# Designs tried in a protein design chat: VHH binders against q9y6x5. Part 371

Target 1, 379 residues: q9y6x5
Amino acid sequence: LPPKLLLVSFDGFRADYLKNYEFPHLQNFIKEGVLVEHVKNVFITKTFPNHYSIVTGLYEESHGIVANSMYDAVTKKHFSDSNDKDPFWWNEAVPIWVTNQLQENRSSAAAMWPGTDVPIHDTISSYFMNYNSSVSFEERLNNITMWLNNSNPPVTFATLYWEEPDASGHKYGPEDKENMSRVLKKIDDLIGDLVQRLKMLGLWENLNVIITSDHGMTQCSQDRLINLDSCIDHSYYTLIDLSPVAAILPKINRTEVYNKLKNCSPHMNVYLKEDIPNRFYYQHNDRIQPIILVADEGWTIVLNESSQKLGDHGYDNSLPSMHPFLAAHGPAFHKGYKHSTINIVDIYPMMCHILGLKPHPNNGTFGHTKCLLVDQWCI

## First folded at step 16 (VHH)

Design ha197 (framework vhh_8dlx_2)
Fold by ESMFold2-Fast, scan of step 16:
Structure ha197 (fold): chain B 379 residues (1-379), chain A 119 residues (1-119)
Amino acid sequence: as target 1 above (379 residues)
Amino acid sequence: EVQLVESGGGVVQPGRSLRLSCAASGFTFSSYWMSWVRQAPGKGLEWIGDIYYGGSRFYNPSLKSLVTISRDDSTNTLYLQMNSLRAEDTAIYYCAKGKDYESIAFDIWGKGTLVTVSS
């Protein structure tokens, strides 16, 4: 049989949740598979950018999804809605489902993964669902398993995206143990449902399954706000993205806008585009604005208002609170192996290896994931 | 002990077909991309094509219509099918193992098999 892979994302699943809460179903999955304790994601630590990095192996400056809200200075286009289906935004990279469909005789299937309901380089996932947050996990799982069992050419790559625990992390904050315990227990139950469904359909033993996430979550507070309106009048700039990384397009001289912002708060860093730290790999793209503001962990940038957000992400990718985990099970993976850290861009070349695909040029390093795989020497 | 052994070479008339085999041992064959490379007398190495274990194939554009690469992971064997052979196809044919999945480099080469296209 051809190798098959199901990639599952639980949005906003901070790595240390695994140590602070009980996950009986996920722990059974890990016991017979592999666990990467920390995945160092790309900057900025936001949903759309990191989900696209997982499936392309590229930094945001290279794949072009640089934020959840974007402006392209060359074409004057705005990306303001996460449901914006203009292929222009996605065409700076080739995601793995497109590569999978263009090599040999293969199909891809997708339940809500960002980008899968968009034709990218004139290729859309063979089977997909238009994004709708109201569709249950059960319905997404039913469609994915149906497509994995009943497709010609065969589905060899499938994706499944779920919005929790991100939505609850924002609402309650990651330090709300009572509410987060309830949410995380529900997620563990969904993982149990996933495994049981795959077993009942005869898919479990021959399918490679990766469970991961795009970022973590940190606690925010009404005591940690940066009021941008106290720094600069809104008539001097166009706001492209706000918090915790603000993207500023000046309407006047860039240096004058920079000078008004640079000493406004001790809890944010202000960068001219060319001064953005090299370690972020967040500089070389027309969608990155002339001035970027980066709030310190747990600080929220606001426009003369209070924030109802008790948790957030988007912060510096060196912060452990921003890191997700990766767990995997299947014929490609060792059983009972724990690994400390990989980069989120390393997932793409590993997945290409499992599927026998030639990867597009990417920023990942296959050597970082070799110890997870039964067919590789990691020494 | 990692080893690649080519076979099936010999003298063949122009316009005929020939199939070369490469037997692999000492590594997990099904997990590595494989290539065919040739060297004509007095010339440098010429890449023919690559094959990945999932069936993905990439060919030298100048040779694509004349060759087919295939693999049988159950027998650890790589194949090169050549059709409509010409005198300029005379060369030593090597199979080669990709160093790792990410790399475009080869780490293991066979000793080669000679194909002579004449009269």
Scores: ipSAE 0.000, ipTM 0.316, lowest interface PAE 14.0, mean pLDDT 90

Design ha198 (framework vhh_8dlx_2)
Fold by ESMFold2-Fast, scan of step 16:
Structure ha198 (fold): chain B 379 residues (1-379), chain A 119 residues (1-119)
Amino acid sequence: as target 1 above (379 residues)
Amino acid sequence: EVQLVESGGGVVQPGRSLRLSCAASGFTFSNYWMSWVRQAPGKGLEWIGDIYYGGSRFYNPSLKSLVTISRDDSTNTLYLQMNSLRAEDTAIYYCAKGKDYESIAFDIWGKGTLVTVSS
C-alpha cells in the first residue's frame, strides 16, 4: 500500500492567529498530530511565489515565479493572472506532482493549487480543476476525496487551496478582531468538515494530511503610504509590480532612476539588483527587475492615490507577521509534537520522503523536519 | 562568495587508495547536487559521478567499481574515495556544483587538485 498525502493551504493564515483566536477543530487535529509554530517563507512573501516554493523546495530566484506580476527581459513576456497558464513561467522547476507522476507512475489530484492547471515539463496533474474562485470549499473537497478513492493509477498526492483568510485579511486588516474572528471561525469549521469527511470515507487513518499557508498578514493604514509619484516621474520607468515590493524597469539610465528613488522615503529601501541582500535569495533570475523597492512593514507604495487595503503581505520574510504555520496528522507524523520553526522550502523534501520520491535538487534541508516524522531519528 | 576548494591530491603509487575532499562555502551545501569531474593530461573532461542531497549517487559505469562519492552536510564537505589507482587515473580532479536537475550543467567549479599515479 503506497503512502498518500493531502496538502491543504489556507491563503494568508498568519501564524499568531493561533494564539489570538480559538480553533477547536484545528486543535483536535494538532492534538493527535504535529504543529510547527512558524514557517519562514521565501522573499517576496506573496501567494504565487510561496505556493510554488512549497511544492518545489526552491527559492523564487531558482523556480522563476518571483512575484504575482512579472516581466521577463529576455523574452519580453508579461505575467499576470490572465496569462499564468503559459508553461514558460512555471518550467524553471519541477513541482512534486510532476515528480510523483513520473517516478512512481502514480496519479496526482489538485483543487486549485497554483500551477496545477498548467502543463509543466509536458506534465499536468492527473486530476485537476481549472482555477475559479467561485467554486466552494465543499466542491473542492468532494472532488479531492472522490479522486483519492476512485483512481487508477492511485492518487498518492493531492492538493487543496482556499483563498481565505487572505481576502478578508486584505479587506479588514489582521487587527480587526471582530471581522477576523468570524472569518477564522468559518475556516476552523471547514477544517472540521475536512476531517469529518475523511473519517466518513475511511481515509482518515491511512492518509497523511498537511495544513499550512503561504504567508501571513500585517496591518496597513491610510497614514502609512509612500507616493511613488512624489519620487519620480512616470516617463523615467516602467512599473512591473507595485506594493509592498515595487519592481522598476528603467527607461533611462539606471543610476539616474536609482538616485531619484534612494532618499525619497525613510520607510522603503531601494536596491539595485546586485545589492539586494543575499539573505533574500532574490537576485539570480531575469524576471527580477534592475531596481527593487522594499517597503517597511505596514507601509503601502501607491501612485498618487489612496489604498483601500487594511492588510497586506509581500514584506521582508524575517518578519513574524509574514510567517504561516504548519500542522500535520497521519501515519508518517508523531502525535502531540510541537516544533518551533522550519523554512517553507523544507516542506518539499519532507513530502518527497513521505511519498518515497527522490527529490529534485532544492533549497530545503530534510534534517529540519526529521523530528516531525515517526520513521526518523530526532538528533 | 560561492567557492569550492579541492584538497588531498599528490603523488600516489599504483594499486593504492586516495581520498579527495572538496570544501564548499557561500551557499547552502545540503541543498545542491555535487559532482566530481577529472581531466587527464591532453584529454577532455571525464564525468566521475554525482551525489544528490539525501545521499543518492550516480556513477560513470566505467568507474563505478573503483570510486565512492560521499558528503558530510554538517561540515559542507564532498569526498571522492578512489581505490586500486592506475596510471590512467592521473588527472586534475574537479569538484563542481550542480545548477539544474534537468540538465548536467554546473555553475561553480573548484580550481582542481592534481593526482599523479606513478611508481
Scores: ipSAE 0.000, ipTM 0.106, lowest interface PAE 21.5, mean pLDDT 88

Design ha199 (framework vhh_8dlx_2)
Fold by ESMFold2-Fast, scan of step 16:
Structure ha199 (fold): chain B 379 residues (1-379), chain A 119 residues (1-119)
Amino acid sequence: as target 1 above (379 residues)
Amino acid sequence: EVQLVESGGGVVQPGRSLRLSCAASGGSISSNWMSWVRQAPGKGLEWIGDIYYGGSRFYNPSLKSLVTISRDDSTNTLYLQMNSLRAEDTAIYYCAKGKDYESIAFDIWGKGTLVTVSS
């Protein structure tokens, strides 16, 4: 009987929410499983990049999804997260569901995980839902559990993605305790629904389940704006991405654009591509623009306008506010074990190990996650 | 102790709709999953569907599109909406409460309400 894994993401679930709010269902899940208190995500700390890093084990410069809005200088193609289904953007890496399907006649199932409705290396998830944010958690849960229970070849890898608490984090900001309390209670209830459904179907005891997220959230304010139009005239550059990491494609000499930007705000760092800090692993890809601007935590880059966002993410991945958590339960995992920190790229080789798959070359370190697993010697 | 009381049963003609209610007293159902189950004359129990505390609903595939379960935790009430009723839907309808989120077992059952579909 092959091992099975369900990977669940609640978008924008900041790690310290676990300490500031009560999660009875998640706490019960963790009690008989494992908790990683902080997951250090990849830069930039955005949805599409980090979701693809989870399933490839690669930094953004290596897997090619370097932002939610991208421009490829070689092919002159533009990427928009709202309508672009071109496999070109996803083909620089092999996600785990593709490897799962190509090794040992196994099926994969997907309820809305980024990339799963796109054929990648001519392979699409065996069962999937086209992305639509209006589809309920109930419908996603029903489909994923039906596919896990009723498939041939068997579904051994399944994904489930949910847009909250990210959408509410942007709308209300993470410091709005009244609204965030309501949102997070609903998330915990949905985790309860997930566990209850798996138990009702007889899947719970033999299924490995990972609950994680792609990033956190930080509070923004109308008092913390960087007006790019006060730094440089828009006629000198093409804007590829705006905030909190701006991607600048110069229309004139790159050095001149850099000099106009570099001292414009004390709350923004300006980098020529070759000067981007090595620790970001955000340099070696044609989709990374010649100049990037990195706003300080809580600061928003704007074009002579106000921002309606009360929360945002995308900031420096060393910031604890940008970190999600990871919880897991199932036959592969210890019971009642807490771990402090792993890197988000470490999730991929751990999942490959659980499924018995040979991982593609990746940036993760299996040793970082071995203490979570029953079949490994921790030391 | 939570007590469950079903209501809304009676005689209905084929093709019509009917809404059943299950009122809970003695405690809140907001942290529990709830079910509707029926028993036709001379038959065993047939599961209709579940509603979980997060609002997720799961139905018997044989009843697809004919039944909707809902809950109102503020009034501590569970509902079963049935459409396009057939003679085969004649049964005693029970609501049941799950023990807790750690269990797949029922904790409490109502006494049932009879639905008769005939013309």
Scores: ipSAE 0.428, ipTM 0.789, lowest interface PAE 2.6, mean pLDDT 91

Design ha2 (framework vhh_8dlx_2)
Fold by ESMFold2-Fast, scan of step 16:
Structure ha2 (fold): chain B 379 residues (1-379), chain A 119 residues (1-119)
Amino acid sequence: as target 1 above (379 residues)
Amino acid sequence: EVQLVESGGGVVQPGRSLRLSCAASGFTISSNWMSWVRQAPGKGLEWIGDIYYGGSRFYNPSLKSLVTISRDDSTNTLYLQMNSLRAEDTAIYYCAKGKDYESIAFDIWGKGTLVTVSS
């Protein structure tokens, strides 16, 4: 009876991969659906921040997941993407699965989406898997489709997260055509698995499916390193996050630390918190540290060491290399429609509209996604 | 030209394991979704399980703990591993190719291989 939506993320899927590689399964998905060629993500262009922005419609300064590594000076708590299930970090926003369960008498299901194994405002996804990167795509797909097909109250919102092509993008770099071709072919085949399974279960024609990503990937090099230890002794600060956006907590006077850093490298911008560019929407949160360093695209900040990363992300969100795409198919979406650009925060109010939910106040603009939807007039 | 050939059937004792093979010619198994299906004497077809493009596998819930589907892309061969065989597993076993990306139907079937579970 109620509309249903499955939100799928392939981590680190750079938008221009669609132009440079063949995706027969994804192309079949798009020809009877919609494609948004670029999604402008939020700064910083990292996994946890952007995944939470997709499901809350908020900038990072507003939802509180401002990096993959965070520190709160008041509580003295540290956040790491590898181990943090403390609701404290997630409670500054209300993600869509919580709204779905509380506003409507409906269930939510989750296969590994960041935050879905955490109680947020005392509400956890009705069906979920504890995060474990070793769990196969097959197992995630099997659980999600079982929950979509056999639940009471019905699962109306489901999420599915997969770590590739991000892991391979870091390892090989996005310019390694041979390795990336293999990785992206595997992802296209997994999209084929997803669609085929939905068809086999009789879900395909009545389910809205969004395939998107959190960020892109850019090429890095041993020739593009910024050695922070050559700028400042580590006894003067605590490092909260390193690269490509370094979060610096001074142990001495903030101005003295800033002065040691500000002219250290021509390939890094150094900001006092209040001087961070307004266009980043990355200032108004206690988890954002007093000094932020932003490396230029393709540059890696290191501590007197080499970096083995051939690809990275986290850079300025105006860079096309940092942008993912969005493709969608289902009864809510037009067929064969292409759109150029939306903001990643626009996805949340669009999903709320599809599910018939009242969105919490957010930074998205519903008007930006209207042309994708069959029940809307595009003016 | 385009065909599927099952092998590995025969007489097996209850409680034992058996692996069936399905050799494909004229097409590539990894570019298609594939299934194993069986037919016991005097009964209809029973679906065993599928393997899809990216290797995702789905099984009949009644059989999931007893079977494993796999493929070897280098030899273009599909496999069905069966464990803890019982008399009720006696059947002709078929491998089948999905018709295309847009269909849930099969277009190519093997001739089948007989498995008899008896002492």
Scores: ipSAE 0.638, ipTM 0.873, lowest interface PAE 1.3, mean pLDDT 92

Design ha20 (framework vhh_8dlx_2)
Fold by ESMFold2-Fast, scan of step 16:
Structure ha20 (fold): chain B 379 residues (1-379), chain A 119 residues (1-119)
Amino acid sequence: as target 1 above (379 residues)
Amino acid sequence: EVQLVESGGGVVQPGRSLRLSCAASGFTVSANWMSWVRQAPGKGLEWIGDIYYGGSRFYNPSLKSLVTISRDDSTNTLYLQMNSLRAEDTAIYYCAKGKDYESIAFDIWGKGTLVTVSS
């Protein structure tokens, strides 16, 4: 029977939560599987960009989902609504569920993963749910496991997305031990639900399961605000995205806007597009604005107001606070193996290998993940 | 002592609703997966549904619209809400605890509570 893979994301699950809190169900999962302690995500460290990088193996400048709020200078289109289903935004790459359906005439299933309710290159997952944050984990789990067990042609690739602990990380901040302990215990229990359901259906021993996340979370404060209105008047620019990476579209000369911003705060780096550090791989796309502001970790860019967020992400991808983890279990994976670090773009070619798919050109390196796999030599 | 004690059974008229309780002692309900199972007179065991660690619930498709499983973690109690009861729902109702993370077997069962649906 063809190999099967379920990819699960818990949004905003910072890697060091694993060291600071107890996860009995997750620890039981990794006891007979693999753990990658840190996954170095792509810049900017936001939800839509990193979820799309996981399933395409591409940097944001290459797959085109460069932020959660975007403006395309060539077409004049705006992506500001999380329910925007225009395929234009997603068509610069081919995600794995599309490849899975086209290369081997297999089915894909999706419970809320970003992009899965959009036709991409005229292809949508065989089974999917329209995005709705109010749908319970229970309903998502029930649908995905039914589709894995009762589909023709068979579902060989399935995705499951859950909004926590990101929502609570924003609300309470990652340093609120009491609230975060409660939230993370709930997530561990949901992992227990996932494993138990797969066992009850007889899927557990023959299914490859990856549990990962898109980014981490860092503590913010009312004492760490950058007031953009004190730097520059609104008449000089259009704001495409605000914090912690501000995307600035100048209404006047770009150099004049840059000069007003560049020395405004010691806690913010200001870049002309061509001067964005090469290590970010965040330059070569029409959706990246002429001026980008990057706040230092824990600093929030505001417009003469306070911020309600006690935690945030989007910061420099070299920061450990921005890194998620990856855990996996199944016939493709070693048992009891721990690995230090991979790049988030490495997940895609590894998943293609497990499913027997030919990957599209990508920025991942298969060699970085081969030590996780039983059919590879860890040399 | 490790035990499950069901209560709430009895004689009910057709079309009415009934809630069964299952009180756990010696272990924590939320730390385990739990099930409701019934046995009608002269029939085999019929699975009603499960509730897992995080509260995810899965039901026998033939019964899904008629039953709801819930728990109260503060009182360490499992519940089965039944609606639109029919004569065919006459059975002994059991709650059961899953054995461990390694199996789908039960290791602790209640003694059962009898529900009789009669005119």
Scores: ipSAE 0.652, ipTM 0.876, lowest interface PAE 1.2, mean pLDDT 92

Design ha200 (framework vhh_8dlx_2)
Fold by ESMFold2-Fast, scan of step 16:
Structure ha200 (fold): chain B 379 residues (1-379), chain A 119 residues (1-119)
Amino acid sequence: as target 1 above (379 residues)
Amino acid sequence: EVQLVESGGGVVQPGRSLRLSCAASGFTVSSNWMGWVRQAPGKGLEWIGDIYYGGSRFYNPSLKSLVTISRDDSTNTLYLQMNSLRAEDTAIYYCATGKDYDSIAFDIWGKGTLVTVSS
């Protein structure tokens, strides 16, 4: 009876891949739906931060997942593993599946979306899978579609996360057309499998489906390394996160550490926390360290070592290489409509509208996505 | 023209395993979804499972632990591996596909191959 929404993420799916490779299944999805060509993500352009921004509509400084590796100076806690299930890290925001379960006595289902295997404000997804990268797309899809059809109270919000093309983007780099062509063809075939499965189960006509991603990917090189050990001795600081945004916790006077770093490389910017550019919305949280280093696009910060990565992300969110896309299909969406850009925080209030939920205060603007929706007026 | 030809059926003793083959012509097995369906004597059609063009496999829950569907794209062949065969597995086994990758109906069928499980 109630509206249903399936939110799908393919990690690291750079927006301009759509222009450089063929996606017959995704193009058929878009033909009868909508496409947003660029989604401007939040800084830093990393997996956990941006996945949590999609489902909360908040900047990282507001939702508290400020990096994939974090330290909280107040509590002295460390977050460094994808298996860290301490609710402390996730409790600074209310994700949409929690709101869905609490407002309308409806169920949520999750296949590996970051945060869904953690009780947040004492609420966990009604149906979920503990994170395990070895679980196939096929098994995730089977579970999510089973839960969409066979749940009481009904599952109205479902999420599905897949690690590619991010893993291959890191391994091969986005400029490796031979390897990336193979990887992206497999992604398109999985999108085809998703659509076919929904059709076979009679879900397709009445289900809203969003396909998106958290960030893009840029080419890295052994010729573009910043050796942090050449800038400052390790005895002066504790390293909380390394590349391409380094989070520095000084062991001595902050000004002394800053002075040792500020002119070390022409290919990174060094910020005291209070001097981080306002446009990043990356300042007002205890988990943001006293000094932040931001590498230029394609540069890798290392500790007297070579980097194994041929591709990376985490860079300035104004860079088009860091932007994903959004495609959607279903009864809530127009057919054959293309939009140029939205902010990643705008996805949350749009999803709340589709599900009939009252959004928590957020940084998104509903007006930015209203042209995608059939029940809204667009000038 | 698209054609499907099943093979590998015959008389099998209870408890043994059997692999059926489906040779496709006129299309590539990786471009369409494909499935296996069986019909026991005097019974209706029973869906066994499907493999989609991306490689995702879905099985009848009643049969999932007993069967495996696979394909060999180089030989354009679909397979059904059956383990721990029982008398109730006696049936004509069909491979089938849709008329195109968007079809949800079994539009194209082979002639079937008979499997008899008896002592």
Scores: ipSAE 0.502, ipTM 0.829, lowest interface PAE 2.3, mean pLDDT 92

Design ha21 (framework vhh_8dlx_2)
Fold by ESMFold2-Fast, scan of step 16:
Structure ha21 (fold): chain B 379 residues (1-379), chain A 119 residues (1-119)
Amino acid sequence: as target 1 above (379 residues)
Amino acid sequence: EVQLVESGGGVVQPGRSLRLSCAASGFTVSSYWMSWVRQAPGKGLEWIGDIYYGGSRFYNPSLKSLVTISRDDSTNTLYLQMNSLRAEDTAIYYCAKGKDYESIAFDIWGKGTLVTVSS
C-alpha cells in the first residue's frame, strides 16, 4: 500500500497556546504521536511565505513568495489577489504536491492550501478547491477524505488549510483569554472531528497526519504605532508592503530615502537590502525591495492613521511569539515522543522521506526530524 | 481600478430593517479583511464590524445583536443587514478593504451611502 500523508494547517496557531489552553482532542492525538513544541518559521513570519516554505523546504528569498504583497523589479509585476493565480509568482520553487505527481504515479489533493489552485511548472494539484473562504471546515474535510479513498492514481499527499485562529488573533489579540479560549476550543473540536472522520472511514491507522501552522501572534496596541508619514513624504517612494515589515521602493535617491527613515522611530530597524541580517535569509530575490523596515514586536507601522489591530505577526522569526508547533500521528511516527524545536524548512524533507520522494534541493536538514520517525536512528 | 461602491441607502422609518450592498471591482472580497464603518453627522468614524477572508465575523459589541455582515463571493459583493433601525443609526455607511488579506488596516474605501432614519 503506498504511504499517505495529510498535512493540516491552522493559520496563526502560536506554539504557547498549547500550554495556556486545554486541547483534549489535540492532546489525545499527541499522546499516540509526536509533538514538536516550537517550529522556527522563516522571515517574514506571514501566511503565504511560510505556507510555501513548509511545502518547498526553502527560505523566502529562494522560493520567491517573499510577502503577502510583492513587487518584482525585473518584470514590473505586482502580486495581489488579482495576480495570486499567476504561475510567475510560484515558479521559483517546486512544491511537494508537484514532486509527488511527477516522480511517482500518484495524485495530490488540496483544500485551500496557498498555491494549490495554481499551475506550478505546468502542474496543478490533481484534486483541489479554488480558494473560497466561505467553505466550511467540514466541507474541506469531506472533499479531502473522499479524494483519499476514491482516487486513481491514489492520492498519497493531501493538504487542508483553515484560517483560524489567525483571524481571531488579529481581532482580539492573543492576550484576550476569554475570546481566544472560545476560538481555540472550536479548533480543538475540529481536530476531534478530523480524527473521528478518519477513523470512521478506516483511514486513521494507515494515514500519516501532520497538524502544524505557519506562524504565531503577538499583542499590538494603539500605544505602539510608528507613523511613517511623520518621517517621509509619499512622493519619495512607492509602498509595496506596510506592516510590520514595510517594503519601500524609492522613486528618487535611495540614500536620501534611507536617511529620512533610519532615525524615524526607536521601535523599527531600517535596512538597505544588502544590510538585511544574514540570519533572516531575506536578501537574494528581486521581489525584496531596496529598503526594508522591520518593526519591533508589538509595534504597527501606519500612514498617519490609527490601527484597530490587536494582534499581528510578520515580526522577527527569532521571537517565540512568532513560532507555531507541529504534531503528527501515523505509521511513520513514534508514539508519545516530544521534541523541542525544528526549523519550518525541515518539514519538507521529512515529508519527502515519508512519501518516498526525492526532495528538490532545499534549506531543510533531514537530521533535525529523524527522532520523530520510526525508521530512523535518533543517535 | 480597485473600487468599492456602496448602495442601498435612503430614508427609512424607525424600527424597520435595511440591507446595504458593497460591490467590489478590481479585487476579490474573499481574499481580504472587509469592514463596514459609519460616520454620523458631526461625529467620528464608528466601526460596525468585519468579515475576514476565512469567513470569521467580528462585530462592535454595542451593535452585535442589530447587524449582520455577509458576502456573496460569486458576485464579489459585501452586505450589511441592519435591524430595528433608530434615529441614531443615521449616518454615511462605508465599506473598506484591508491592505492585504491579513490586514485590518484599510487602503480602499467606498464613497459611502447615506442612511437617514426618520419618520
Scores: ipSAE 0.124, ipTM 0.629, lowest interface PAE 6.5, mean pLDDT 91

